# Designs tried in a protein design chat: VHH binders against q68dx3r342to642. Part 1

No score or structure here was measured in a lab: all are predicted.

Target 1, 301 residues: q68dx3r342to642
Amino acid sequence: RDLCVVLLNGQHLEVKCDVESTVGAVFNAVTSFANLEELTYFGLAYMKSKEFFFLDSETRLCKIAPEGWREQPQKTSMNTFTLFLRIKFFVSHYGLLQHSLTRHQFYLQLRKDILEERLYCNEEILLQLGVLALQAEFGNYPKEQVESKPYFHVEDYIPASLIERMTALRVQVEVSEMHRLSSALWGEDAELKFLRVTQQLPEYGVLVHQVFSEKRRPEEEMALGICAKGVIVYEVKNNSRIAMLRFQWRETGKISTYQKKFTITSSVTGKKHTFVTDSAKTSKYLLDLCSAQHGFNAQMG
Structure headers, positions and changes below count from the first letter of each chain, unless a header shows other numbers; antibody chains aren't numbered by Kabat.
F is the ipSAE of ESMFold2-Fast. E and O are both the ipSAE of ESMFold2, at different seeds. Each is the mean of both directions, binder to target and target to binder. V2 is 0.75 times the mean of E and O plus 0.25 times the DockQ between their complexes.
Where letters were taken out, [cut] stands.

## First folded at step 1 (VHH; framework vhh_etentamig_d1)

Design e2
Fold by ESMFold2-Fast, scan of step 1:
Structure e2 (fold): chain B 301 residues (1-301), chain A 120 residues (1-120)
Amino acid sequence: as target 1 above (301 residues)
Amino acid sequence: EVQLLESGGGLVQPGGSLRLSCAASGFTFSDYAMSWVRQAPGKGPEWVSGISGSGGSTYYADSVKGRFTISRDNSKNTLYLQMNSLRAEDTAVYYCAKDYYDSSGYWDYRGQGTLVTVSS
């Protein structure tokens, strides 16, 4: 059988496997193909409702595969079993990464997360990040002058919401001028500056999942952010997430699940905060993700 | 508190060599690209060389390419500039810069500098 693994550079890697293949076997094949050596930070995930769900290495592919995958004879059917190689654990500074390829993968993911509006920041920083990406991917501003035609597409560097707010022409002009004035930056270092800027953002490295208030107010969309530092409770409004509560791991007493409910207890106040997910499976996943992130935080110091 | 301390400057004859060092403290050294910038008497600053945080990428101004070599030791939080085939026009105060510094003058932090004089 075949499955498709989407790499952070946009490449779709067709992986040959059998019905008994594990997620871990596919992960090893994919990371070996990509020449990645620092595997601790990466995982394989499937996407559901624009959210990534990381898979345990011991899981058999047939258990999570779409209906009919076992019976599917060949990849020419081009059908539906797609996984993503993504960063699951985010370091506070790229200097903790030993290999240039690992740093490049962090750049690619954060670049994509900014464009897909998984990572939020203000307009000034979004424009700065777009310029850094141009410098990293295109190099110095082209010497051609009096050019009215763009040398890049704004939608490849700036999130759609900002383009809509500022207009495409204004974004094009602002970004082009900033790029022209930034000729001192070089390829890899432009990527590392991009990483440094994103690593300072409050939303850096936060894995976000939609949840509901226990009181079930439909007009209030909520999300849980799970990261190396702890858990963040968000209220989602327009093109922004508003942090309502932040729990560092040392401030988190107990996390438990029951059916569709996910409960986090403050070790400071003793108060219990309960959220409702779309399924018992999702609640258990969030608990496991919290345990994994807490373990990663403890391991890194 | 970010601190950069340059050393290794001095008087050298044309065609000679010098090695400059920059000791960094107060930040995670390996997270930042580092640069060498020089300022000759009566002139504005000139960017000389840059190196990525990992040391994997190095860059040079055309005026020094082939003669100077930038390197770093992240275990010692130290940046180096090996200067060979020195010329009278290389006479300047040499500065270590934390982020980036170019001919436009943008930089996050720089040290006090070390004087290199090429004469006689």
Scores: ipSAE 0.000, ipTM 0.100, lowest interface PAE 22.3, mean pLDDT 81

